# VH-VL binders against Regulator of G protein signaling 22 (RGS22): the designs that were tried, part 17

Target 1, 129 residues: Regulator of G protein signaling 22 (RGS22), of Homo sapiens (Human) (q8ne09r852to980)
Amino acid sequence: KFSDLLNNKLEFEHFRQFLETHSSSMDLMCWTDIEQFRRITYRDRNQRKAKSIYIKNKYLNKKYFFGPNSPASLYQQNQVMHLSGGWGKILHEQLDAPVLVEIQKHVQNRLENVWLPLFLASEQFAARQ

## First folded at step 4 (VH-VL)

Design b32 (framework fv_danvilostomig_arm2)
Fold by ESMFold2-Fast, scan of step 4:
Structure b32 (fold): chain C 129 residues (1-129), chain A 121 residues (1-121), chain B 109 residues (1-109)
Amino acid sequence: as target 1 above (129 residues)
Amino acid sequence: EVQLVESGGGLVQPGGSLRLSCTASGFTVSSYYMSWVRQAPGKGLEYIGYIYSGGDTAYASWANGRFTISKDNTKNTVDLQMNSLRAEDTAVYYCARGFDYLEPYYGMDVWGQGTLVTVSS
Amino acid sequence: ALVMTQSPSSLSASVGDRVTITCQASQGISDYLAWYQQKPGKVPKLLIYYASTLQSGVPSRFSGSGYGTDFTLTISSLQPEDVATYYCQQYYDTPDWYTFGGGTKVEIK
């Protein structure tokens, strides 16, 4: 189960290594960066803004979230863009928490339904003991 | 044929509320972004807001807090709830079909006939 | 907030004339611009979207051009049925800030 894996540091590291060997670590990196953002208290406004901008610059571009290997369908990409206030605002302003949460849901869906089943069926998982 | 028909317009006193409904025929509102636009007598078009296929809404700043857009996919209707109405809200209100997920940045290609809302004391 | 400025506010031309209407955005909007026609007493009709893509059923005498901040609607040969007010609209930004231009009234002399 994905929540069980997230609560076990050693299992999480094995999953991260599995994704890295398959050149597919971007989903987990995106999920983790958004999770870190969600843990920053609202009182640390400068830190939240900086983290939001970092996430936007790293993931919300044609290389990842709006690209051919996106975890979101074209329809879902368009929903995120409209939730963000349009393409121009994505490029020039920070992203609000609800937008980041929505992105994280799409990323988590691929991690849970594509990558986790592959990991659990892998020889790497069997040999992790 | 593809059509939108508005209903619910009429005379209302300042401070009152009114609910407009828009019924779609020939397509399903669940597949589209649906918008409300108004036009005061002799004036230009003014955008109010939209509801997109997933159900989230967005509003022009002047409309936020007074106007609420909702939809019923089963009835194939889109509603505009207007509260705290002012004389300045007197206008013809249009329902329009806008963006869809197959061509999300297209303009509004289907409009209703409009319904007149008159706010007077 | 994006502001859309249309010019001229009104014009009168003869049948067969080339008519040009301009729309300027206060910020870059790429090609997310639509043009609408509203005949007296009628509902608005979409003419052009994505700045230059003609809507199905719209006569070929209508054309749009532009990118970024400057946009133009052209009627190559004005007809009597083209008497209307024309509006540009940006849909680049959030609907909270979607903006119609002020409109251009086109009349025949």
Scores: ipSAE 0.000, ipTM 0.513, lowest interface PAE 16.2, mean pLDDT 82

Design b4 (framework fv_danvilostomig_arm2)
Fold by ESMFold2-Fast, scan of step 4:
Structure b4 (fold): chain C 129 residues (1-129), chain A 120 residues (1-120), chain B 109 residues (1-109)
Amino acid sequence: as target 1 above (129 residues)
Amino acid sequence: EVQLVESGGGLVQPGGSLRLSCTASGFTVSSYYMSWVRQAPGKGLEYIGYIYSGGDTAYASWANGRFTISKDNTKNTVDLQMNSLRAEDTAVYYCARGFDYTEPYYFDYWGQGTLVTVSS
Amino acid sequence: ALVMTQSPSSLSASVGDRVTITCQASQGISDYLAWYQQKPGKVPKLLIYYASTLQSGVPSRFSGSGYGTDFTLTISSLQPEDVATYYCQQYYDTPDWYTFGGGTKVEIK
């Protein structure tokens, strides 16, 4: 279902607009940024490092992933923290792919199981013609 | 008062190298992302790369391999090492401070710039 | 590659005029857009970030709007000190994809 949205730019844009209306665009932005990271070839170390630092600075903070509106539970936040090597490593080092994939899983879970059902039931979805 | 002052610009031959320095006052570079941005004469702004508080760097693809950013927290300076310079690298080079450690994506303070001319 | 297009490239207006500058992204960038002012021979200064948030100390006659691909910088009543080139900058993708617009030169008639 979510994959259907990813393959249709018009539907994706309507979903993004719906999330913006509900002040919840961060989930989709986080998912997209991690997806972009995952598509960078492993041989381009500098580009992958730059993108992982960007993702880390933008999302792995108390305003989003470690904040009150996180897509992850406190337990899951702690798992990501441990996988990252602790807060000091999050602040000072790049994050490797397994950490970013784990974060993306939590973000995708909320997009698929909370926001997508709300979008499909919304007047915005019905009026999107 | 927050100030950034660039130095080290000048004339260099094609294939040569230059090291630019940015001296910060009114804040500590160890608490911010610091970036370099350039502007060719009469042209627009072009992003080069950054260094964050922990010392790691990232670069625009075109700059990767030729340009290196470093810092000295004790001197409160950020340097840009430029190698294998070409005529198209002729520009005013600015250092710029990222707005906040968690929001380094736009720049609240810029240095006055230093001119680098690559010519024979 | 994400491209930022500004229009017009230059404009001339009278003191007190309402001035509008546009910036268009080739792809959706949400509200990840900043505006800078660069006066002749001077360094760029941050005016607006997140498309519409005014930087501290910037006069209220400056405002920004837009989302996705189309963005606007407005000067509600042009003043002599507003003569400058204005640049938009996207920060949706970084750092390789940090992109500045081509600039819009604002002059007084």
Scores: ipSAE 0.007, ipTM 0.526, lowest interface PAE 13.5, mean pLDDT 83

Design b6 (framework fv_danvilostomig_arm2)
Fold by ESMFold2-Fast, scan of step 4:
Structure b6 (fold): chain C 129 residues (1-129), chain A 120 residues (1-120), chain B 109 residues (1-109)
Amino acid sequence: as target 1 above (129 residues)
Amino acid sequence: EVQLVESGGGLVQPGGSLRLSCTASGFTVSSYYMSWVRQAPGKGLEYIGYIYSGGDTAYASWANGRFTISKDNTKNTVDLQMNSLRAEDTAVYYCARGWDYSEPYYFDYWGQGTLVTVSS
Amino acid sequence: ALVMTQSPSSLSASVGDRVTITCQASQGISDYLAWYQQKPGKVPKLLIYYASTLQSGVPSRFSGSGYGTDFTLTISSLQPEDVATYYCQQYYDTPDWYTFGGGTKVEIK
């Protein structure tokens, strides 16, 4: 299960290394950064704002979430953009938590249904001890 | 300079079909959501449907099954195929440019419109 | 179904008057609202998007406000060239279910 992997630090590290060797670590990095955002208390507005801007700049661009290797379909990209208030608001304003949660779900879907099965079937997983 | 020009409008008998075409210049339709909106004489604006950059389409519930939107990226055109036309479909039909990934989700440019009259 | 209600359906005012028209959504749409101007015999023109953002080239006498369900378009000093029908449009739901208001016709007395 993906949740089991997330709760085992050593297995998580092996999965991260597997993704790095396949030049596919961006999904896991995006998931992790959004998870960190979700754990920042609402009262720490400066830290929460800074983290959302970091996530926006790193992932919500044509090189990842809105690019050819996106974890989201074009329809899902459109829904995320719509929920965020469009491109202008993404560029100039803090992202709302519901937007980031939706993005994280699309990222987790690919990790869970594409990359995790490949990892578990790999010789890299078998040799991880 | 962004321009949208509709063509293909005219008189059609009830139950007939008609194909409208929208030619874009000054931008590429492959990068945008392209929509059709109509307006009956003396009435308000009514949304029909869209086709987005990836080619998938969606329609207002009343239009689904009778109206089909398609595009040709090499010709830079968007078409609206209308079937089983009724007198209530008499309207000016506009194509409109909507979303691309650098712009918000509203209609920033409209064509001049083409009149479709459904009558005997 | 998400319904957009505009009021009034028509109004007459004098040059220089402050004119307001309202748009009400049947459910919350955040600020996903645009305003269009349509002059007689012409195509609609985008005036305002995201409830309050003025489109480039639109005179500053036009302004929009609102959030959630209640929205207002204001013309601070009506000019003869502002004679038109004005439409609001929500784009919160989904593109499949875009909804326009019924329009407000603005005339000069």
Scores: ipSAE 0.005, ipTM 0.509, lowest interface PAE 14.8, mean pLDDT 82

Design b8 (framework fv_danvilostomig_arm2)
Fold by ESMFold2-Fast, scan of step 4:
Structure b8 (fold): chain C 129 residues (1-129), chain A 120 residues (1-120), chain B 109 residues (1-109)
Amino acid sequence: as target 1 above (129 residues)
Amino acid sequence: EVQLVESGGGLVQPGGSLRLSCTASGFTVSSYYMSWVRQAPGKGLEYIGYIYSGGDTAYASWANGRFTISKDNTKNTVDLQMNSLRAEDTAVYYCARGFSYDSPYYFDYWGQGTLVTVSS
Amino acid sequence: ALVMTQSPSSLSASVGDRVTITCQASQGISDYLAWYQQKPGKVPKLLIYYASTLQSGVPSRFSGSGYGTDFTLTISSLQPEDVATYYCQQYYDTPDWYTFGGGTKVEIK
């Protein structure tokens, strides 16, 4: 289970390494960066803004979220684009927490339903310590 | 081939003004974050400010009020207007490109620089 | 104001030596740090971004590490063409966006 994996640092690290060996670490990186954003206290406005902009620049582009290997369908990509205010807002302004949460939802769906089953069936999982 | 070429540098008296231009080729400035960075002779790099693809600008606190960045999408140029110049503004001025999608905050391409000397 | 401090200001090493340059931020900047190489009379060149991501075309002997306030740039086996001044740069969201370190001059002895 995904929630069980998240509560065990060693299992989480094994999963991360599994994804790296399959050139598929972007989903877990994106999920983790958004989770870190969500854990930043609202008082830490500068840290939250910096993290939001970092996530936007790293993931909301044609190489990942709006690309052919996106965790979101084309329809879902268009919904996120609409919620973001379009390309101008993505390139120029920070994104609001609800947009990041929606992105994290799509990323988590692929982690739970595609990558976690592959990891659990893998030789790497069986050989873990 | 991505190229950035600065021009407009020269000698100016203290209190004077000068306008620098950066001509881009191999890409369009309308799609990128464009920045200005300077370097005094024998010294380190110092950030000045940037202009977003949409036209809004941001400046280092020391530059705000004296320096203005603008762009001309039809000419594919980015300009730096410098006012109330001081001897301490003597430096090589670089324009630099930030990647608009992945990370506009670090610079992947730099111009060759243009020298501005402020003295009487 | 956020200050970036580099150490040492200069160093001399032999070809094949392991060289380490340190960059310290006055406050936490997560991994919003880049490293640049500037050879004498040339423009700066991006080496590393997000503290540890190597720019395309940069030799694998260059590596970066760190998070928060302490960062290092390592050249695992110094080559003659690595003679340059190296700068760190933060791009954490602050009023003084893009603060550079003072630079570290690397020379061959």
Scores: ipSAE 0.000, ipTM 0.505, lowest interface PAE 15.7, mean pLDDT 82

Design c1 (framework fv_danvilostomig_arm2)
Fold by ESMFold2-Fast, scan of step 4:
Structure c1 (fold): chain C 129 residues (1-129), chain A 122 residues (1-122), chain B 109 residues (1-109)
Amino acid sequence: as target 1 above (129 residues)
Amino acid sequence: EVQLVESGGGLVQPGGSLRLSCTASGFTVSSYYMSWVRQAPGKGLEYIGYIYSGGDTYYASWANGRFTISKDNTKNTVDLQMNSLRAEDTAVYYCARGWDYTEPYYYGMDVWGQGTLVTVSS
Amino acid sequence: ALVMTQSPSSLSASVGDRVTITCQASQGISDYLAWYQQKPGKVPKLLIYWASTLQSGVPSRFSGSGYGTDFTLTISSLQPEDVATYYCQQYYDTPDWYTFGGGTKVEIK
């Protein structure tokens, strides 16, 4: 299960390596970057802003979240766009924490329902011990 | 200091409409996700929906199309418009403060109103 | 659709007893879980957020644990003022962002 994997550092690392060997690390990287953002305290305003901008620039573009290989459906991409205040705000402003959490949810859904089953059925998983 | 007060509850006939208002004091609703939650007599809590900006809303699937959440930042109020009411909508309706937009993560609904009773009966 | 299941639906215990309430999510929700207390005739009160973090002003006899799908609320030494219905609530999933469990009614024998 994904929750079991998140609680086991060794299993998480094996999953990360599996995704890396399949050139499919973007979902896990996105999930992890947003998780790190969520653990920055609001009193570290500059650090929170910098992390939010980093996430926005790396993932909220047509090469990933708004592209053909997005973890989100077109409907969900439009919902995130709406929550963000449109392209102008995505391109030029910091994103709110609730928007990033919504994105993380879509990313986690693909990790749980696509990549984790493939990992568990792989020779890499069987040989991980 | 910080409080929410609901108003507008009462008796309505099936098929009728009712508008509830939630007044905030000690904080501004513009800074929070504001939620509506209901509880039928003797039953559990049931989430209705939230508003996270002046015009942006989310609704539980069962509420979508019949309930509308809005807010007025100048009056510091959050409203719930309920249409096509059924006997099953009889409940105490609560307004609750949720996510602070300036926070990196959600802390739960820390402030609740006293609730207002809506009775749908012929 | 994400479903939150609480057990038991009700329990009776004596003052000073250790009480355990369980909440199970139909899919993984990480630690995106809060616990609320609702005393008879009163509004709900936030007890715990992020599965295990106590809200300010909540007595230390309350604790939460769990991750993923299985969560527990514990009252280490039940007091008369703890008679209430307790609800878990997930805030991981959208569209049903704040789904509540069915509640657990705690009474004193």
Scores: ipSAE 0.006, ipTM 0.531, lowest interface PAE 14.2, mean pLDDT 82

Design c12 (framework fv_danvilostomig_arm2)
Fold by ESMFold2-Fast, scan of step 4:
Structure c12 (fold): chain C 129 residues (1-129), chain A 119 residues (1-119), chain B 109 residues (1-109)
Amino acid sequence: as target 1 above (129 residues)
Amino acid sequence: EVQLVESGGGLVQPGGSLRLSCTASGFTVSSYYMSWVRQAPGKGLEYIGYIYSGGDTYYASWANGRFTISKDNTKNTVDLQMNSLRAEDTAVYYCARGFDYGEWYFDLWGQGTLVTVSS
Amino acid sequence: ALVMTQSPSSLSASVGDRVTITCQASQGISDYLAWYQQKPGKVPKLLIYWASTLQSGVPSRFSGSGYGTDFTLTISSLQPEDVATYYCQQYYDTPDWYTFGGGTKVEIK
């Protein structure tokens, strides 16, 4: 269970290492960066802006979210594009929190339904003790 | 003095429409997530929807299509337009303030306005 | 659909008692949980946010704990002014970010 894993620092590190071993750490990195953004208070507007720009530059491009190995389907990518105001807005402006929340949902879905089951069945999970 | 004041409640017949207004004092609605929450007599809290600082709206599935949230940054108000009202819409309607981004809990609530849907 | 379930629906306790109210989410919500107090005839008041962070001005006898799906609100020493209905609220998911629990009515016996 993903929420159980998040609540156990040692299990979380084993999962992170598993994903790194499979060259699939981008999902967990994206989820974590958006989670950190969501915890920045509304009063800290400069920190929020900096974090959202960082997230946008690192993840919302054809190398990850809009690429062939995206956690989102083509339909979902298009919905995020519309919610964002299109490519021009994504490239040149700060992303709004609802957009980042939607992205985090798609990332979490793949972590929960693809990567976590693979981790639990892996030799790395069995050897973690 | 930071406060929210709802107005526009009253008696309306089934199938009718009503517009509620929420006036903010001591802060600007353009900087916050503004939400509507209702509570039927003797019942619990039920989320209706919100309008975020950027202007887009989101609704609970049961409210989508009948209820519309809007805001006027110049007047510093948030409105709830309610259509096709039913007896089960009888409730006290609150507007509530949430924070942008990660803090979408409600630190400030209005006093509420009663809407009664009856023949 | 994300559902928040509170237990018990109501409880009666004596002044000075330790009171515990629980809230369960149907799926993981991290620590995106708030607790509200609603006294009879009054508007809801924020008590706790981020599962365990006490709102300014709220007495220290109130505390929250939990992560993921299981959350607890504790009143370490119940006072007469604590008679109210308490609600949990998740703010993790959209469009159901503001899903409330059914409430727990706390009375003094």
Scores: ipSAE 0.006, ipTM 0.591, lowest interface PAE 11.3, mean pLDDT 84

Design c13 (framework fv_danvilostomig_arm2)
Fold by ESMFold2-Fast, scan of step 4:
Structure c13 (fold): chain C 129 residues (1-129), chain A 117 residues (1-117), chain B 109 residues (1-109)
Amino acid sequence: as target 1 above (129 residues)
Amino acid sequence: EVQLVESGGGLVQPGGSLRLSCTASGFTVSSYYMSWVRQAPGKGLEYIGYIYSGGDTYYASWANGRFTISKDNTKNTVDLQMNSLRAEDTAVYYCARGFDYEYFDYWGQGTLVTVSS
Amino acid sequence: ALVMTQSPSSLSASVGDRVTITCQASQGISDYLAWYQQKPGKVPKLLIYWASTLQSGVPSRFSGSGYGTDFTLTISSLQPEDVATYYCQQYYDTPDWYTFGGGTKVEIK
């Protein structure tokens, strides 16, 4: 269902707009940015480096992943810190792929289990063209 | 107290190169995102790029390839190397400290770079 | 490329007036927006970050609002010392060619 949405450009755009209406587009953007990182070949080190810095700056902060509206519980946030070797590594080193995959998993869980059901039941979904 | 001081500005001919330095005091550059922003005379602010605590750099797409940002944690300085300079690069260049993403809570006084023959 | 558009490009108002400056992003940037004040001949100073959070030491007459693509900076009662150019800045899409808006010059009549 979620994977079907991701592979349909028009449905993806309707879902993105729905999330913007609810001031919750960060989950979809975070998922997408991490997915883009995962598709960069390991041989393109400069692109991977740039993308991981972008993701860290945009999402790993007190406003989103470590904030009140995090897609992860406090317990899960602490597990992500542990996977990265601690707060200092998250804040000043590049993100490893395993850390990003774990973050993407938590973001995807909220997209699939909270936002997608709300979207499918919404008037915006029913009225889509 | 936090202070940023830029140096290295001056007159340079088109096609030339110039290196600017930003000296920080009152904090450690290794703990922050450090950015360069420029402003042409009478014009608006234009972002160049940043370097964060780990040493990795990121540039605005128009600056990538011509401008390089580096830092020296021991000297507590951040440098901007500018190559292949053109008349449109004439501007005041500011060093700025980024916090919580990349909004800038402290700025240096700026240093003027004039590209002219 | 993400473009930040400010309006108006300039305005003149009287002391005590309510002044409104707008900033529009070409794409959604959530609340990743800051406002800066640059007085003539001076360096820019941070006024507001996260769209609506006032920087310490900034007078309460300044306020910010907005989310997504539309943002507003308001000066509730313009003072002579507020003569400056005001810039919005997105920090959502880093690095982007367009980080700052074009600026709005605020002058006293």
Scores: ipSAE 0.005, ipTM 0.517, lowest interface PAE 15.0, mean pLDDT 83

Design c16 (framework fv_danvilostomig_arm2)
Fold by ESMFold2-Fast, scan of step 4:
Structure c16 (fold): chain C 129 residues (1-129), chain A 122 residues (1-122), chain B 109 residues (1-109)
Amino acid sequence: as target 1 above (129 residues)
Amino acid sequence: EVQLVESGGGLVQPGGSLRLSCTASGFTVSSYYMSWVRQAPGKGLEYIGYIYSGGDTYYASWANGRFTISKDNTKNTVDLQMNSLRAEDTAVYYCARGFDYTEPYYYGMDVWGQGTLVTVSS
Amino acid sequence: ALVMTQSPSSLSASVGDRVTITCQASQGISDYLAWYQQKPGKVPKLLIYWASTLQSGVPSRFSGSGYGTDFTLTISSLQPEDVATYYCQQYYDTPDWYTFGGGTKVEIK
């Protein structure tokens, strides 16, 4: 179902608007930013570095991924912390692709299992014509 | 020229041990995930495990406890230590390069060695 | 526990035919899927990554598609040099990276 949403530009936009009205856009934004990063080739080193730093600064903090409303459980947050080489590396260095993959997985799980069902049951979805 | 060359394969008796080595040229193993994959004669590819740039390893559950992956960054080599070998371990063993962890683009395994044959038989 | 199921196990086709190979993941893997070609007696070669992106130097007759759980590799006009076994591989799940499908053997009839 989620993959169907991602492949339909109009439905994707309605889902984005739904999340925005519920102050829950961070999951979709995080998923999208990591997806964009993953498609930058290794030859585009400056672009990859800039995108990785942007993702790190925006999402890998106590206001989102390591905060009380994280898409990941405390156990999963600790796994990501271990994969990233600890808090010092998160603060001061570029994040490796496997760290970003693991983060995107947890974000996608909440989008698929929490937000998408809520969207489909919403008045906003019914009125999306 | 980027390449991987495996060595150390051969005939071993059941219960024996063997160490395979993979030598990299044209790049440094310290920057990449390095994997071992095997293929029994006439069968498909079977994943064994990998070593992360920082030294942490992952193993397929069937390999855990019998197989150990290690690396030597100064020699630019990745090794596979195989213990308690069984007839079903007979296969061609490949080392393969994953993504560059410092350049976080990952797209599967883009460089493979030629493989080395391990035969476990009495 | 991520399983990759590939079908068919083998097929025979004529030169110039359109060939389709399917790969199914037991859970959603986005587009974190690669396709490999292994010719008889040779090492595997990366063909496609990100489900649909051709590796440099791969002929344009190869294409990939799919997202989530269902993926397809297509050879639009089979050539004699395409005789090989083709494998899909997921790299979505960090602890299960490099999980392979069972392979599809492509032969000329």
Scores: ipSAE 0.005, ipTM 0.523, lowest interface PAE 14.3, mean pLDDT 82

Design c17 (framework fv_danvilostomig_arm2)
Fold by ESMFold2-Fast, scan of step 4:
Parts: structure tokens; sequence; C-alpha cells
Structure c17 (fold): chain C 129 residues (1-129), chain A 120 residues (1-120), chain B 109 residues (1-109)
């Protein structure tokens, strides 16, 4: 279970290493950065704004979320674009918690349904304590 | 000069449908989060849902798939489509405006409200 | 789900009295709380946001305080035009839990 993995530091580290060896770290990094954003108190608006800018620049581009290997379908990508205040233009000022939660959900779906099953069947998982 | 005006309220039979419209003046709805809130006679305020500046919507879970929010940026209007109406949906319906996440999702401007009565 | 509880449900006071209305959140909401005034037959009007920030045009006799789970709206010297129902609203977390308090009706004795 993905939630069980998140609560075990050693298992999480093994999963991270597994993804790294398969050149597939972007999903876990994206999930983690959004999780960190969600843990910043709403009171810390400047910190939340800075983190949203970082997330937008790192993940919301043609190299990842809007690229050919995106965790989201074209339909879901379009929904995220519209939720962010307009088609073809996602600005950091338009990123809020509901938009980031939606993105995190798509990322988590691929982690749970593609990468976690592969990890559990891997030699790396079998070799762990 | 900055105002919201609702229209389309009236008497509807149970099981019927009704479309409410909210017209904005003095500002553009495309720059705000626009919400619908209702109030049954003698009762408190109850949140229905919102539409993002980009056009996608969110609904309170109790809305039960019966309510749909849409907007027309050209006409500067926000609509609430209500289907499968029940007596419990009798209420004054308000549209309200909120700034983005950074400023807070409190309602700084409300329409005057339009009464919807569901009765046979 | 996050629940907002207001007390009292109603109160009666004299002109010039200090009136306090409380709002309690079932979970911590920081200072993401607004207060609205609704006079009989009228639309709600924003009084206070961010728990304690007074909206422009609202008389200085209104003030808000609180953080986390416990919040208070105070009218330092009740006036006849303050007869209304007052509502708190949280906007801290997901819209799934955006909720108004049940309201407090303020009347003059």
Amino acid sequence: as target 1 above (129 residues)
Amino acid sequence: EVQLVESGGGLVQPGGSLRLSCTASGFTVSSYYMSWVRQAPGKGLEYIGYIYSGGDTYYASWANGRFTISKDNTKNTVDLQMNSLRAEDTAVYYCARSLDYWEGWYFDLWGQGTLVTVSS
Amino acid sequence: ALVMTQSPSSLSASVGDRVTITCQASQGISDYLAWYQQKPGKVPKLLIYWASTLQSGVPSRFSGSGYGTDFTLTISSLQPEDVATYYCQQYYDTPDWYTFGGGTKVEIK
C-alpha cells in the first residue's frame, strides 16, 4: 500500500532508490514537493508562494506534466490548465491548493498503479531487510 | 457601481429544473472565484460551490450532482443550473465573489439574492 | 468534516452594551475566519476577515479576535442598527469543509 510505504522511512528510501535507478524519480519528487507545500501553514503566504513558483517551474512544463510521459492524460492536463486560470498559461499566482492537490492525485495514481507494483516485484525490494 | 444581480428565481414543482443567472457589473468574473450560497427560510447560510477563473468547478458534497455552475466571460455572468429539485431546496440563492487563494476565499461582495420556491 | 459552532444561538441586549459572540471550529483553522452581518431581509455583509481585520466602511465598534479553534466577535457598544444575525465562516482548508456557523441572532431588549 502506498500509505504504508509513506509511513516507513526505510521502505520509502528503498522505493526512492528504485525509482532513481529506473530514471523515474520525477513522480516521487513532484509528489513530495506538493506535500511539502501542503504542510506550509496558510499563514506563511510568502513561503507558500515561493514553493508554488518552484513547483510551477520544475513540473508544470512540457518536460514533465504537459509532456509525452506525463502522469496525467491529455484530458486531465487540460483540466489542470483551466483550473490554473486559463488555457496555455499557468502562472505561479494562479496556483492554489486545489490545483496542486489535483496534480498530486494524478502523480500518486501512477506511483500506486505503475511504480509501486514494479518495486514490490523487484530484486531491490527482495534484497531489503 | 460594483455589484452582483441574481435572476431566474421563482416557483418550481418538485422534480423540476431551474436556471439562475448572476450578472456582474463594475468588474469581470474572469478575475475572481465566483460562488453560490443559499439560505432556506429562517435558516443559516449553506455553501453550494464555486467556479475557478479558468472555468472548472467544485461542489459541496451534499449538492449530490444536481447543481451545475457555469460562467460566460463574454456576458460577464455566472449561472447555477438546478435539477431534480426538492422541497428542501427552497431558499434564497446568492452569488458571491472571492479573491484568489493568496488574498483569502472570504466573500467580499454578495448579490441581492433570488428566491426559489419548490412546492406543488 | 470541519464543523463551525456558534454560541449563543440568540441574545438580547440593551443599546450601549458590550456584546460578544463566539465561534468554535472542530479543528484548527489558524486565523482563516470571516464574520458576516445579515440584517432582516437583507444580504450578508462582510464585517471582518483574517479573524481580526475590519472591512473598510465597518464601524470601529466591531472587532474580532481568536486563533486556532476559538474566535470571538465583539460589538463594544451595541446600536439599534446592529440588530442582525451574525455568521462566522472558515476558509482554511479544502472547499469540501468550507462551512458557516449556525448564526447568532442579536436583538435589542
Scores: ipSAE 0.000, ipTM 0.515, lowest interface PAE 15.0, mean pLDDT 82

